# VH-VL binders against Cytochrome c-554 (cycF), part 13

Target 1, 133 residues: Cytochrome c-554 (cycF), of Cereibacter sphaeroides (q3j2p2)
Amino acid sequence: QDARQIERMIEGRHGLMTLMAHELGKLGGMAKEETPYDAEVAGKAASNLSALASVISPELFPKGSAVGEAEDSEALPAIWEKPDDFAQKISGMEEAAAKMQAAAGTDLASLQGAMRDLGAACGSCHETYRQKD
Short names: E, the ipSAE of ESMFold2; O, the ipSAE of OpenDDE; V2, 0.75 times the mean of E and O plus 0.25 times the DockQ between their complexes.

## First folded at step 3 (VH-VL; framework fv_bermekimab)

Design w8 (from b11c with light chain S53N S56T; at its last look DockQ between E and O 0.04; V2 from the best seeds 0.00; counts 0 for: pae O 10.0 > 2, placed apart)
Fold by ESMFold2, look of step 4:
Structure w8 (fold): chain C 133 residues (1-133), chain A 124 residues (1-124), chain B 107 residues (1-107)
Amino acid sequence: as target 1 above (133 residues)
Amino acid sequence: QVQLVESGGGVVQPGRSLRLSCTASGFTFSSYTVHWVRQAPGKGLEWVAAIWYDGSKKYYAESVKGRFTISRDNSKNILFLQMDSLRLEDTAVYYCARGDYIWGSYRSYYFDYWGQGTLVTFSS
Amino acid sequence: DIQMTQSPSSVSASVGDRVTITCRASQGISSYLAWYQQKPGKAPKLLIYAASNLETGVPSRFSGSGSGSDFTLTISSLQPEDFATYYCQQYYSFPLTFGGGTKVEHK
């Protein structure tokens, strides 16, 4: 009961992160000019990313779901040791996604400029709160 | 809180050298391109130099090329500007400024955070 | 080297006025342009990136427009804290260059 709920939350947040990476990949590919800029694709990717970021909440990280405590978890114990910092980084991600949502459909330069905060927000959270091995 | 703090300004003699430092905190310094921008008293802004996040590329304004050297120490979060063969026209407040982020950005060479500046002047 | 010509060099305005500042590049720079505000004795502050995108925390009375070589910064209704000097900056290519500045002063 308890263990199954933790496993379902871990599976759910893995899926959430995979979908976020998918949308971020579309934006990143355009920013690096690896794929052609397309305003409609960029706008949709940014909208999807913003929606996905808004679903991140403490409920996805129950106690007992850290790496080493639960099967297939990549979440570091720091999430529960520094809850205010974790919440602040999630808020930073939401803010960066909103900034991208406002910019992505305008032109390539706008998308590239908004990627600064988005890249930093993604990197900051992963470095502190996700096992990288 | 993102902070950039310049130091090392002062009064120098023409033809001498000076080293400026900028200490960064509140962000991952090693992931950002950083710049020096100067402003002569009562004048406009002039970009001076840029250095890539890893130090692999450096760019200079023509007015300082060959005389100034930009460098960084990512282990200490410090940006440097070595200023050699100083001229009277180098009199300015020198700002360090944060530029582009490496992951996911492209061609974003504008400055979202600035230090308070350090003044370089000459003795008469 | 891309020269940035900013006009006017100064404007006298009252609170509530609409203020328009222009910036012209000596060649096409697409939308790679930023706007900054600077108050006396202070470092510049980023207002707008990529010609038209408002930086986080900047009031919506500021707006930017243009592409190619002609750009405009507009303050729709001037507030007391908006008296300052404004600079445009191109980042299409190195060397990075600024306009000469526009001082917005109390009438």
Scores: ipSAE 0.644, ipTM 0.867, lowest interface PAE 1.4, mean pLDDT 89
Fold by ESMFold2-Fast, scan of step 3:
Structure w8 (fold): chain C 133 residues (1-133), chain A 124 residues (1-124), chain B 107 residues (1-107)
Amino acid sequence: as target 1 above (133 residues)
Amino acid sequence: QVQLVESGGGVVQPGRSLRLSCTASGFTFSSYTVHWVRQAPGKGLEWVAAIWYDGSKKYYAESVKGRFTISRDNSKNILFLQMDSLRLEDTAVYYCARGDYIWGSYRSYYFDYWGQGTLVTFSS
Amino acid sequence: DIQMTQSPSSVSASVGDRVTITCRASQGISSYLAWYQQKPGKAPKLLIYAASNLETGVPSRFSGSGSGSDFTLTISSLQPEDFATYYCQQYYSFPLTFGGGTKVEHK
């Protein structure tokens, strides 16, 4: 039963990351001025991203779900070797998402400032804890 | 624990050269535009220079253009400011400061982290 | 160059006071303005970005407002740790420029 639970969790993690990437793509496009800034769209995308980020926790990474231990996993063993640092990276993402939620609906400059921190938080977590292709 | 630590300041003679360094830790240095900002004793802040995350673009205040050169070594997480033809009006505490992130925003040239500063001063 | 003019240059205040600092740009800068706090012998600390947004960890008694050319930093109820010099900075275009600073000092 643990094996099936781990497989379902990995599938769930991938789905969560895909949805977060979708919201991040909308915010990024506006911040780069590749798409017109729209306060309502930016506000909704930021709220969705904040809600999705709040679901991320160590519980999504049970023992046995690392790359090489389970099929389709990209999670590096470092997650379980450095649990305090991993938890701190999650908290950093939650803080950046909250900052984005507060700023995104105000104006373009506000979105751009918050996007700087959000992009950095997402990149930092992936660099340490995700297998590169 | 983001840290920026400046070094290389000291007492110099007018017309001489000095190289300042800023060592970064606690973040991915190669992903940020970084800046030098100075402050003369008892005076306000003055932006001096900036260098893009990959070193491809550099900016200078008019007062230092042609005399100062900004550079970075991303493999060692170090920012440099080469100061040539130093003048008495260059007397200041020099801060390095973290600016924009490559994946984030355009026009985010404000500074969320600063070093403690290094003093450049002159004797007669 | 975009010139930033701060007023007042200094203000004497007591704990609990409302303190207002203004910053005027020589041309329109939309909301590309940041505010910093600097204590004696220390590096500046970011308080506000994009005119009105609090940086993470900055107390809610600080607020920023304005757009275009006129901007305000407000401290709603001054605390002992708030006695410092405050600077505005435009980042609409290069060269980046700062205001002259406002010193908030004890009465």
Scores: ipSAE 0.676, ipTM 0.870, lowest interface PAE 1.2, mean pLDDT 88
Fold by OpenDDE, look of step 10:
Structure w8 (fold): chain C 133 residues (1-133), chain A 124 residues (1-124), chain B 107 residues (1-107)
Amino acid sequence: as target 1 above (133 residues)
Amino acid sequence: QVQLVESGGGVVQPGRSLRLSCTASGFTFSSYTVHWVRQAPGKGLEWVAAIWYDGSKKYYAESVKGRFTISRDNSKNILFLQMDSLRLEDTAVYYCARGDYIWGSYRSYYFDYWGQGTLVTFSS
Amino acid sequence: DIQMTQSPSSVSASVGDRVTITCRASQGISSYLAWYQQKPGKAPKLLIYAASNLETGVPSRFSGSGSGSDFTLTISSLQPEDFATYYCQQYYSFPLTFGGGTKVEHK
């Protein structure tokens, strides 16, 4: 892929993560009891998050888009060194998001329970494949 | 895959001390609250102690408070239980278990993974 | 401390039977309740959290219900691998506490 195509994918995955963070913020606020629990809002947020998670794919991480290879990239070379592990972590994220979708609209305890796996999925991927600040 | 392996159990005399260890693998140990849970022979489960992901908080069952100390070495992925002033009623299989993921404020204090357990018994 | 009382302590059943286990908390615990399965010589296995959420990989014949102080674990159609001891556990507050257990055994 040419430089412009790579930049588009980087922009795409950054936008995706931003949108995921937005939905997660709603769920997290409720889980931490910073905002009152609302089953409808939680359900909608979880649904959006699950949909967004399903968009994560290796296509968003083309070769040449690693830190040091492209501007504004936080993607570590390990992504391309361990493609199977990377794919597994994507699947893990999708599964965790699906569990949240099933749980978020039930009650606060269910939302909180699902938040554990969701957070673990996010952290597991980022710890291995995202550049540390 | 997530794995927890306990060690250090054995036969001890009352009043003595014993140190249990739990080695974790397959996950980011330093991001999880971990627990000790014990089970006397033929009896039910009893929560013993918990330690936060960074060791900043510790909780104990009343039955072991002042005698047991939970700690962890995140650099080595090891959980410890120092058991002092041991009593006959401490006879049990001791399990380490994984709890909440860094989100202690979410009150998710259930256990999704367990070790195989290590047995602590007493001699006269 | 919150006491958890399970009923019955044991139940004899056959393959295909519907099995119901109850757990009562000494006070309200909302839905902060987990269920575990334990087979002889093995560590417990998480089945359900938040009173009704199935853990990943748990068969759909398992279900949990209830909130507040009364909870139920149901096995809709008992399978051979389901003969075991089951425990409830509250995580509403520390100290964390378990029910006394229910042994599901062959009739």
Scores: ipSAE 0.356, ipTM 0.818, lowest interface PAE 1.7, mean pLDDT 93
ESMFold2 (binder alone), look of step 4: mean pLDDT 92; pTM 0.946
OpenDDE, look of step 4: ipSAE 0.000; ipTM 0.605
ESMFold2, look of step 10: ipSAE 0.000; ipTM 0.560
ESMFold2 (binder alone), look of step 10: mean pLDDT 92; pTM 0.947
ESMFold2, look of step 12: ipSAE 0.605; ipTM 0.862
ESMFold2 (binder alone), look of step 12: mean pLDDT 92; pTM 0.947
OpenDDE, look of step 12: ipSAE 0.007; ipTM 0.622

## First folded at step 4 (VH-VL; framework fv_bermekimab)

Design k1 (from t6 with light chain A34N S53N S56T; at its last look DockQ between E and O 0.08; V2 from the best seeds 0.00; counts 0 for: pae O 12.2 > 2, placed apart)
Fold by ESMFold2, look of step 4:
Structure k1 (fold): chain C 133 residues (1-133), chain A 124 residues (1-124), chain B 107 residues (1-107)
Amino acid sequence: as target 1 above (133 residues)
Amino acid sequence: QVQLVESGGGVVQPGRSLRLSCTASGFTFSSYTVHWVRQAPGKGLEWVAAIWYDGSKKYYAESVKGRFTISRDNSKNILFLQMDSLRLEDTAVYYCARGDYIPGSYRSYYFDYWGQGTLVTFSS
Amino acid sequence: DIQMTQSPSSVSASVGDRVTITCRASQGISSYLNWYQQKPGKAPKLLIYAASNLETGVPSRFSGSGSGSDFTLTISSLQPEDFATYYCQQYYSFPLTFGGGTKVEHK
């Protein structure tokens, strides 16, 4: 693949992950009671997170874009070695985000209840497919 | 797939000890709080004990304080319940149950996965 | 300790009936309440978390409501597989406590 196309995909997935972390941070701050619960903010953050999760696709992870193959990549080769498991982890993240979207705007207890599966889904994927720093 | 399997139940003499085990698989055991819940035959559910994901905090029902000890071995994915000074009223099926995910969560103690239980009873 | 009082202790119902089960906490617990279903010889199954949120795979005929100290589990149209015992459980504070259970029986 064109080296600039690979670079563009890496930049795109970095931006995607940064935006997801931003929305997750709002939900996490409320869940831990570090910031006040706000149903409108929580509902919007969950909606944004669900939309962002749905954009994760194989085209963002072209061959040649692993850590050690391309600049600024943190994606482990396991993504291409275990494509079925990677797809399953992405689906799990989408499911957990949808669960949060249904719960976040109801009350703090509902947001907290949905956060456990969301946190686990994010951690599970990164544990296997992202370079640890 | 998430699995929890209890073992170590059986028939004991009153006043003796028994150690229950729960082997976990299919999830990151060391990130979850885990619990023991018991049910006497024909009776309701009774929460018994909980242990924090890293073992740093332990909680007990009043009925078992000082007699039961919860512990975990995160390297082997095993939860334990050491039951000392057993009494007839401790007769129950003992379940292990998965609780909260830490550190990514806060105050979400619903039990989404349970073992099938191990029976503790007395001969005489 | 927070005592959970569940009522009724049993209900006799037919397929298609609306069944309502209540749970009262001895103090305010916000929405920190779960509902479980248990069939004979089986482990409990989570139905509702945080008072009103359906767990994955739970049919939409189940619903939970309430906040503070009074909570309700509703089965809008009872199905044959719904004959079971139902428990509420608070997680506002330790020790975690369950209600006494409600057995839903076939008439």
Scores: ipSAE 0.643, ipTM 0.871, lowest interface PAE 1.5, mean pLDDT 90
Fold by OpenDDE, look of step 4:
Structure k1 (fold): chain C 133 residues (1-133), chain A 124 residues (1-124), chain B 107 residues (1-107)
Amino acid sequence: as target 1 above (133 residues)
Amino acid sequence: QVQLVESGGGVVQPGRSLRLSCTASGFTFSSYTVHWVRQAPGKGLEWVAAIWYDGSKKYYAESVKGRFTISRDNSKNILFLQMDSLRLEDTAVYYCARGDYIPGSYRSYYFDYWGQGTLVTFSS
Amino acid sequence: DIQMTQSPSSVSASVGDRVTITCRASQGISSYLNWYQQKPGKAPKLLIYAASNLETGVPSRFSGSGSGSDFTLTISSLQPEDFATYYCQQYYSFPLTFGGGTKVEHK
């Protein structure tokens, strides 16, 4: 892929993660009891998050889009060194998001339970494949 | 590079107080939950306390509740452990450790970076 | 509190050996388990997080498996630098708790 295509994918995946963080923020606020639990809001946020998570794919991570190869990239070279592991972590994220979708609108305890899996899925991928600050 | 440096350890008498510090650098300190973990001489690891990224929540081991206070100054990148009513069983190397990164409630409590530790011992 | 039972407490091995360490939780903790390595006079080092994920920079000879209550750390081929004490740690709920440790020493 050419440089412009790579830049587009980087922008795309950054935007995706930003939107995911937005929905997660709603769920997280309720889980931490910083905001009151609302089943409708939780359900909608979880649905949005699950939909967004389903968009994550290796297609968003073309070769040449690693840190040091392209501007504004936070993607570590390990992504392309361990493609199977990377794919598994994507699947894990999708599963965790699906579980949250099933739980978030039920009650606060269910939301809180699913939040741990969600956090673990995010951390699992980012710890290995995203550049640390 | 990420670095944590503990200080404040030393020899103390039972019943006295001691304040440990941990200075962080090389990362956005205010975005992480941080912890104290201690290790008695020749023994295993024991989690002591945790403090949320913004200091809004604190957690303690039962063995130190009511005696130890964890706090942080995010403007100075410093973690503290105020230890009051110290007991002989508090003898240990005290480590500060970086916990989970919170851009949105990751809640993954693994300790990927540790300080070198500071020793707290007692004189009779 | 969740108790972590680690076994064995010590193991004698030689370079090239396969070493297996187990950790059992007093209740289900899903995959919320980490493994650490500690050498004498040094701070612990994270090896595995979330039961099976290798920390960056950790050799591939290290692996973690398990879910629920039973977990395993495996060193496929022990190297000289692997002689150390290893700890499991759960983060399913507070208080966070460690296993008792396993010392891997020279046979």
Scores: ipSAE 0.006, ipTM 0.597, lowest interface PAE 12.2, mean pLDDT 90
ESMFold2 (binder alone), look of step 4: mean pLDDT 92; pTM 0.932

Design k2 (from t10 with light chain A34N S53N S56T; at its last look DockQ between E and O 0.03; V2 from the best seeds 0.00; counts 0 for: pae E 18.3 > 2, placed apart)
Fold by OpenDDE, look of step 4:
Structure k2 (fold): chain C 133 residues (1-133), chain A 123 residues (1-123), chain B 107 residues (1-107)
Amino acid sequence: as target 1 above (133 residues)
Amino acid sequence: QVQLVESGGGVVQPGRSLRLSCTASGFTFSSYTVHWVRQAPGKGLEWVAAIWYDGSKKYYAESVKGRFTISRDNSKNILFLQMDSLRLEDTAVYYCARGDYIGSYRSYYFDYWGQGTLVTFSS
Amino acid sequence: DIQMTQSPSSVSASVGDRVTITCRASQGISSYLNWYQQKPGKAPKLLIYAASNLETGVPSRFSGSGSGSDFTLTISSLQPEDFATYYCQQYYSFPLTFGGGTKVEHK
């Protein structure tokens, strides 16, 4: 891929993560009891999050888009060194999001329970494959 | 894969001390609350102690308060249970279990367990 | 402390049977209840969290229901691998407490 295509993918995955964070923020606020639990809002947020998570794929991480290779990239070279592991972590994220979608609109306890896997999935991937600040 | 491995169990005399260890791997240990749960032979499960992800909070069952101390070394991915003034009723398989993530959410279910380590007493 | 009363203590069943286990809390615990399965010589396995949510990888024949103080674990059609001891556990408040367990045995 050319430089422009790589830049588009970097922008795309950044935007995706931003949108995911937005939905997660709603769920997180409820889980932490900082905002009152609302089953409808929680359900919608979880649905949006699951849809967004499903968009994560190796396609968004083309070769040449690593830190040091492309501007604005936070993707570590390990992504391309361990493609199977990377794919597994993507699958884990999708599964965690699906779990949240099933639980968020039930009650607060369910939402809080599902948040464990969601947080873990985000952390697991970022710890290994995202550049630390 | 997530793994917890307990060690340190054995035969001990009443009144003595014993230190159990639980070595974690396959996950970010420092991001999880972890627990000890024990099971006397042929009996049910009993929660023993919990320690917050950063060690900032500790919780104990009444049956072990003042005698047991839970601690962790996040740099080595190890959970400890210091057991002092041991009693016959402390006879059990001791499990370490993974708890909630970062401790930010009220979700104290145990999704991963070790194989357990047996603590028993000599006459 | 919150006491969890689990019933029955044991149940004899056959493959294909519907099995129901109940757990009662000494006070209201909302939905902060988990169910575990334990086989001899093995560590417990999480089945249900927050009263009604199926843990990842757990067969759909397992289900949990209830809120407040009365809870139920149901196995819709018992399979050979389901013969085990089951425990409920509240996490409404510390100390965390388990039910006494229910042993599902061969009839």
Scores: ipSAE 0.419, ipTM 0.829, lowest interface PAE 1.1, mean pLDDT 94
Fold by ESMFold2, look of step 4:
Structure k2 (fold): chain C 133 residues (1-133), chain A 123 residues (1-123), chain B 107 residues (1-107)
Amino acid sequence: as target 1 above (133 residues)
Amino acid sequence: QVQLVESGGGVVQPGRSLRLSCTASGFTFSSYTVHWVRQAPGKGLEWVAAIWYDGSKKYYAESVKGRFTISRDNSKNILFLQMDSLRLEDTAVYYCARGDYIGSYRSYYFDYWGQGTLVTFSS
Amino acid sequence: DIQMTQSPSSVSASVGDRVTITCRASQGISSYLNWYQQKPGKAPKLLIYAASNLETGVPSRFSGSGSGSDFTLTISSLQPEDFATYYCQQYYSFPLTFGGGTKVEHK
């Protein structure tokens, strides 16, 4: 029972991260000026990202789902060794996504500014809590 | 192992020119914005210039605009700072620093720095 | 240009003290602020990015807070290796600018 729950949570968080990367890609492409800025596209991508960030929760990271404990996991054991710091990083991602949601539809400069905080929040969590490939 | 190594500092006279280099290793140099930051002896840090990952955009502090030129050679992993019309106030240790990874959502927080190269003046 | 004002310019403290350093921006910069530590003869080292995020490998006694125009770096219990100069730096807009620095020195 516990193994099936762990597999579902790992699949779920991979899907969540994939969808977040999809929305971040749209915002990042505009921020780097690789695609034209479009306020409506940016606003929707930021709204989707904020919604996705809001569902990141400890339920997606049950004990026994670390790399080396479960198939297909990339989650480092530090998640469970430092739960307060992990929760703080998740909150930081939610805050950065909300700031992007407020800024993305305004203009390119506002999007670029908010992208800096969002990139920092995503990177800080992954540097500590995700196995690097 | 990320490494940045500055070179080309030395003693010059005001009004002359100097070219600084920064050799990068241990990361994909062509995917990062890179910066020059300087520090006058006994003083604080001053950002000098930045260059986009592909060299397409360059930014300068007001104090150096029109006198300094930042450039990069991505095939050799080298960042440059051409310093023309040098003034006494340009006396400093010059650091190169790694900025944003343009292919990610990171910010400009200078996570790796070189150890610096000193530029000074003689009368 | 966005001017960054750090205070105090220096603080004398003992091991075990709680040290608080402030940084004020001349305009709102959201959370686009970093903190660096620099020891004599060394390059600066990133401590905190985006106002409150601890860089990997930095001890948990360091923390950052604030948004908008007012920011704080706190060292909860000063250690001997923490005697150094600390700089804030905004990245809200170019030109990037640093505060004047705060030297934390032993009594």
Scores: ipSAE 0.000, ipTM 0.530, lowest interface PAE 15.8, mean pLDDT 84
ESMFold2 (binder alone), look of step 4: mean pLDDT 92; pTM 0.938
ESMFold2, look of step 6: ipSAE 0.000; ipTM 0.503
ESMFold2 (binder alone), look of step 6: mean pLDDT 92; pTM 0.941
OpenDDE, look of step 6: ipSAE 0.005; ipTM 0.600

Design k3 (from t4 with light chain A34N S53H; at its last look DockQ between E and O 0.05; V2 from the best seeds 0.00; counts 0 for: pae E 13.7 > 2, placed apart)
Fold by OpenDDE, look of step 4:
Structure k3 (fold): chain C 133 residues (1-133), chain A 124 residues (1-124), chain B 107 residues (1-107)
Amino acid sequence: as target 1 above (133 residues)
Amino acid sequence: QVQLVESGGGVVQPGRSLRLSCTASGFTFSSYTVHWVRQAPGKGLEWVAAIWYDGSKKYYAESVKGRFTISRDNSKNILFLQMDSLRLEDTAVYYCARGDYIEGSYRSYYFDYWGQGTLVTFSS
Amino acid sequence: DIQMTQSPSSVSASVGDRVTITCRASQGISSYLNWYQQKPGKAPKLLIYAASHLESGVPSRFSGSGSGSDFTLTISSLQPEDFATYYCQQYYSFPLTFGGGTKVEHK
């Protein structure tokens, strides 16, 4: 891919993560009981999150888009050194998002339960493949 | 609370038909893919059939294709398994299980809730 | 069809023991693997989903690992209530298939 395509993918995945964080924020607020639980809002947020999560794929991480290779990238070279593991973590996150979708609109306890796995999945991927601040 | 309750099992003769039902409650039934899983006495688990949340897709194990029909009535929160041309090897406890929550085409087939099962056996 | 080979078929253990159960898929299934626990006369119970994710309410002594074709369920310290039969199940593709099961028995 050329430089412009790489930049578009970086921008795309950053935007995707931003949108995911937005939906996760709604769920997180409820899970922490900072905002009242609303089954409808939770269900919708979880649905959106799951949909967004499904867009995450290796296509968003083309070679040449690593930290030091492209501007604004936070993607560590390990992504391309361990492509199978990276794909597995994407799958794990997507499954956790699906479980959240199944749980969020049922009751607060279910939402809270699913949040643990979701957070762990996100953290696990970022711990390994995202540049630390 | 989420609940699945199977019914319709019993003693049947080979070649006969039987219709199993699974009544769901405590969740939005129409949003979930649901499954039948069976277990022969003293044996392991065998997936039998799945039906999409809106009934648009159906999947079957090879062992029951052409004989069993999975269906659902989302207005009544009921899952069905029509079993035709029953064979001795169909002897099993039949479980209904809740699969993935679907709004669209997302796949995640974990069975997080099960009924207690209904037994299908055969007379000699 | 994807065949799931589970081993061992049975294991005798004592309370406090570390128990390891293995599941091998006939082909790569990514992380699309679940683990269930079944006690006599009861329906199966979901323990682990997506190979390594602990289902809500399941004790932390249960863990799942693996990806591709080789998977492991581990009980770090077996408790009396853990004596049961365990099954792996792939959902990479239809037909969905289970492993043959592993019975954890009291030594």
Scores: ipSAE 0.000, ipTM 0.597, lowest interface PAE 13.0, mean pLDDT 91
Fold by ESMFold2, look of step 4:
Formats: C-alpha cells, structure tokens, sequence
Structure k3 (fold): chain C 133 residues (1-133), chain A 124 residues (1-124), chain B 107 residues (1-107)
C-alpha cells in the first residue's frame, strides 16, 4: 500500500474534522450563551459546516489507514468491517449540517434546537469509528 | 470528568413505589442514551430500561414492563426510574449507565460509564 | 428475547494462565456483543465492544473474538487484578441482555 497516499488521506480527514470542530465551536458557544448570538456569524458557521460535511466520504478512509496501521490515525477497524453503517453515519452528518444551516441564522432558539441533532450526528460516527479517550 | 450518581434507593414495603434518580455531569447528557441495570445480591447483571437521548423512545425488560417508567430531564441532567408495584424480586443494586450517543440500530450499546449504584430492599 | 449463555459459570486459575470464556446467543447477533469486568462491590467496567474491539485503557492481554452466535473472551496471561466476574452483553436488539457471568477465581 502507498504510505504517502495513506498519510495524505489521514492528514486530509484530520484537517477536515478540525475545521468542522472550529465551526461547531462557534455554534456551540452561542448555543450555551458563552458568546452572544450573532445571526450572521451563526449563518456563516453553519454554511461552512455544511460545505465541510459534504466532502466526507468513505474514500477518505483507505484500507491500511486504521489506528495501529498508520501513524497518527485514530480510525477504528470497524470502518472497514461495517461499510454500510459508516456510509449511513456520513449521510447523517450531512443531513444534520443541512438542518443547522436552515436554523442557525434565524434566531438563538432555532440554533439551540438544531445543535442537539448536530452533536448527535458527530458523536454517532466517532463513538463507533474513532478511538475513544 | 464523566460522573453518574444514583440516589433514591432504600427500604420499602412490597406493593409500594420508589423513584430513583441519576445525576449526570462532565458530559453532554442530552446527547446520550441512558440505561438502568440492576443486580440482585449475589447474582448477575440484568438490564432494566433504556431511554433515548431526547426521550423519544423507551424500552423495558419484560420483568418490569408496566410497573417501571424511565424518564429524563435534559435541562437538569437527571435520569429517573419510577418503580411502581414493587415486588420482593425487585431487590437489587440499581446502576445508571451511559449508553450510545444516538438511538437506533446503527449504534453500539456499550455502557462505558456507570454509577456506583443505589440499593433497593424490602422491610419484613 | 435473546438469551445469552456463558460458560463456564466459574473457573479456577493461576496467575499466568490463559483463560477463555465463551458466550452463546440464542440467535445470530452479528458482532453486536460487549464484555464487562466486575469486581465485588464495584460497578462493571467495559472491556470489549463490537465483539473484538478493546476499550481504551484495557490491557492488550484481553481479546475478544466471534461473530454470529458464538463469542469468546480470552485473557492471554492472567494477572492478579484479573480475578473478577465477566459478563457478555448483546446489543443486537432490545431488550438488551447479559450472560449469566463467569467468575474467575484464584486457585
């Protein structure tokens, strides 16, 4: 297996998840009222998150890129053992991001309501397919 | 730091009711399925009930169905078990346990964090 | 309901022994099976999820295998802290069910 290609995919998906966490952090801070609600900031964060979610695909997870197989990977072998479930988790992330995109710029209550589904979708994939603690 | 603390156990008379509580901290409680699991003295583990992160689905063991009600208050991070029509066979330590991040058949239902339990017993 | 049958119900072993515990489901459950360890007076602790995946912080001497209806938990070299009761638990469908437990005792 091409070690450089595997390394590029691991770096790419880590960067993708880091940027998603950055946008999620803005929305979460507003939802918890740790920062003031700002409809324009919330709308932009949700739009960015939706765009980032749209590039998540199984092809970012080539065989040989699991934890213990490649340096710096946290991806569990279950990704390759349960491909249909993994694909459904990806679709769930895209749907949750779209719901947040529809809600975030409306008002704080709408943002808070959509935040639960978004957090659940993110955690759903990580709790099955990412190394814990 | 994830913590689960049960309370409300005690000594009751058969046929009476008891309400258990489990207070959660150190994680986003409203994003997790939570469960009650019990263990009779000297016996094995028995799953009792589950409730989805948003309360939309509830499941019960057949031995408690119709007598016990699981519920949650996500605004206060509290899980409840209302136990009605209690029987001697309900004597156990009751644990609350954190389950999966969302409900459905796509998830692993593993209990990664447990409380220390609360004991329910009966007076003679 | 899915019945989970563990065997043996107890095993006497010495430090350094290889210990194997089996769990059988009354129907196929794919790989939707967890293993827990419990010491007296303590809450259970998750060891293995999805039949074969070690929970973080669990020593590598623990391993799980199986799919369908037959599963095993193996401790490759028993340590003093491993004397405990072990439970399997299916999550294929509700109601969730545990095996009856296997007590690993010092010989």
Amino acid sequence: as target 1 above (133 residues)
Amino acid sequence: QVQLVESGGGVVQPGRSLRLSCTASGFTFSSYTVHWVRQAPGKGLEWVAAIWYDGSKKYYAESVKGRFTISRDNSKNILFLQMDSLRLEDTAVYYCARGDYIEGSYRSYYFDYWGQGTLVTFSS
Amino acid sequence: DIQMTQSPSSVSASVGDRVTITCRASQGISSYLNWYQQKPGKAPKLLIYAASHLESGVPSRFSGSGSGSDFTLTISSLQPEDFATYYCQQYYSFPLTFGGGTKVEHK
Scores: ipSAE 0.000, ipTM 0.512, lowest interface PAE 13.7, mean pLDDT 84
ESMFold2 (binder alone), look of step 4: mean pLDDT 91; pTM 0.931

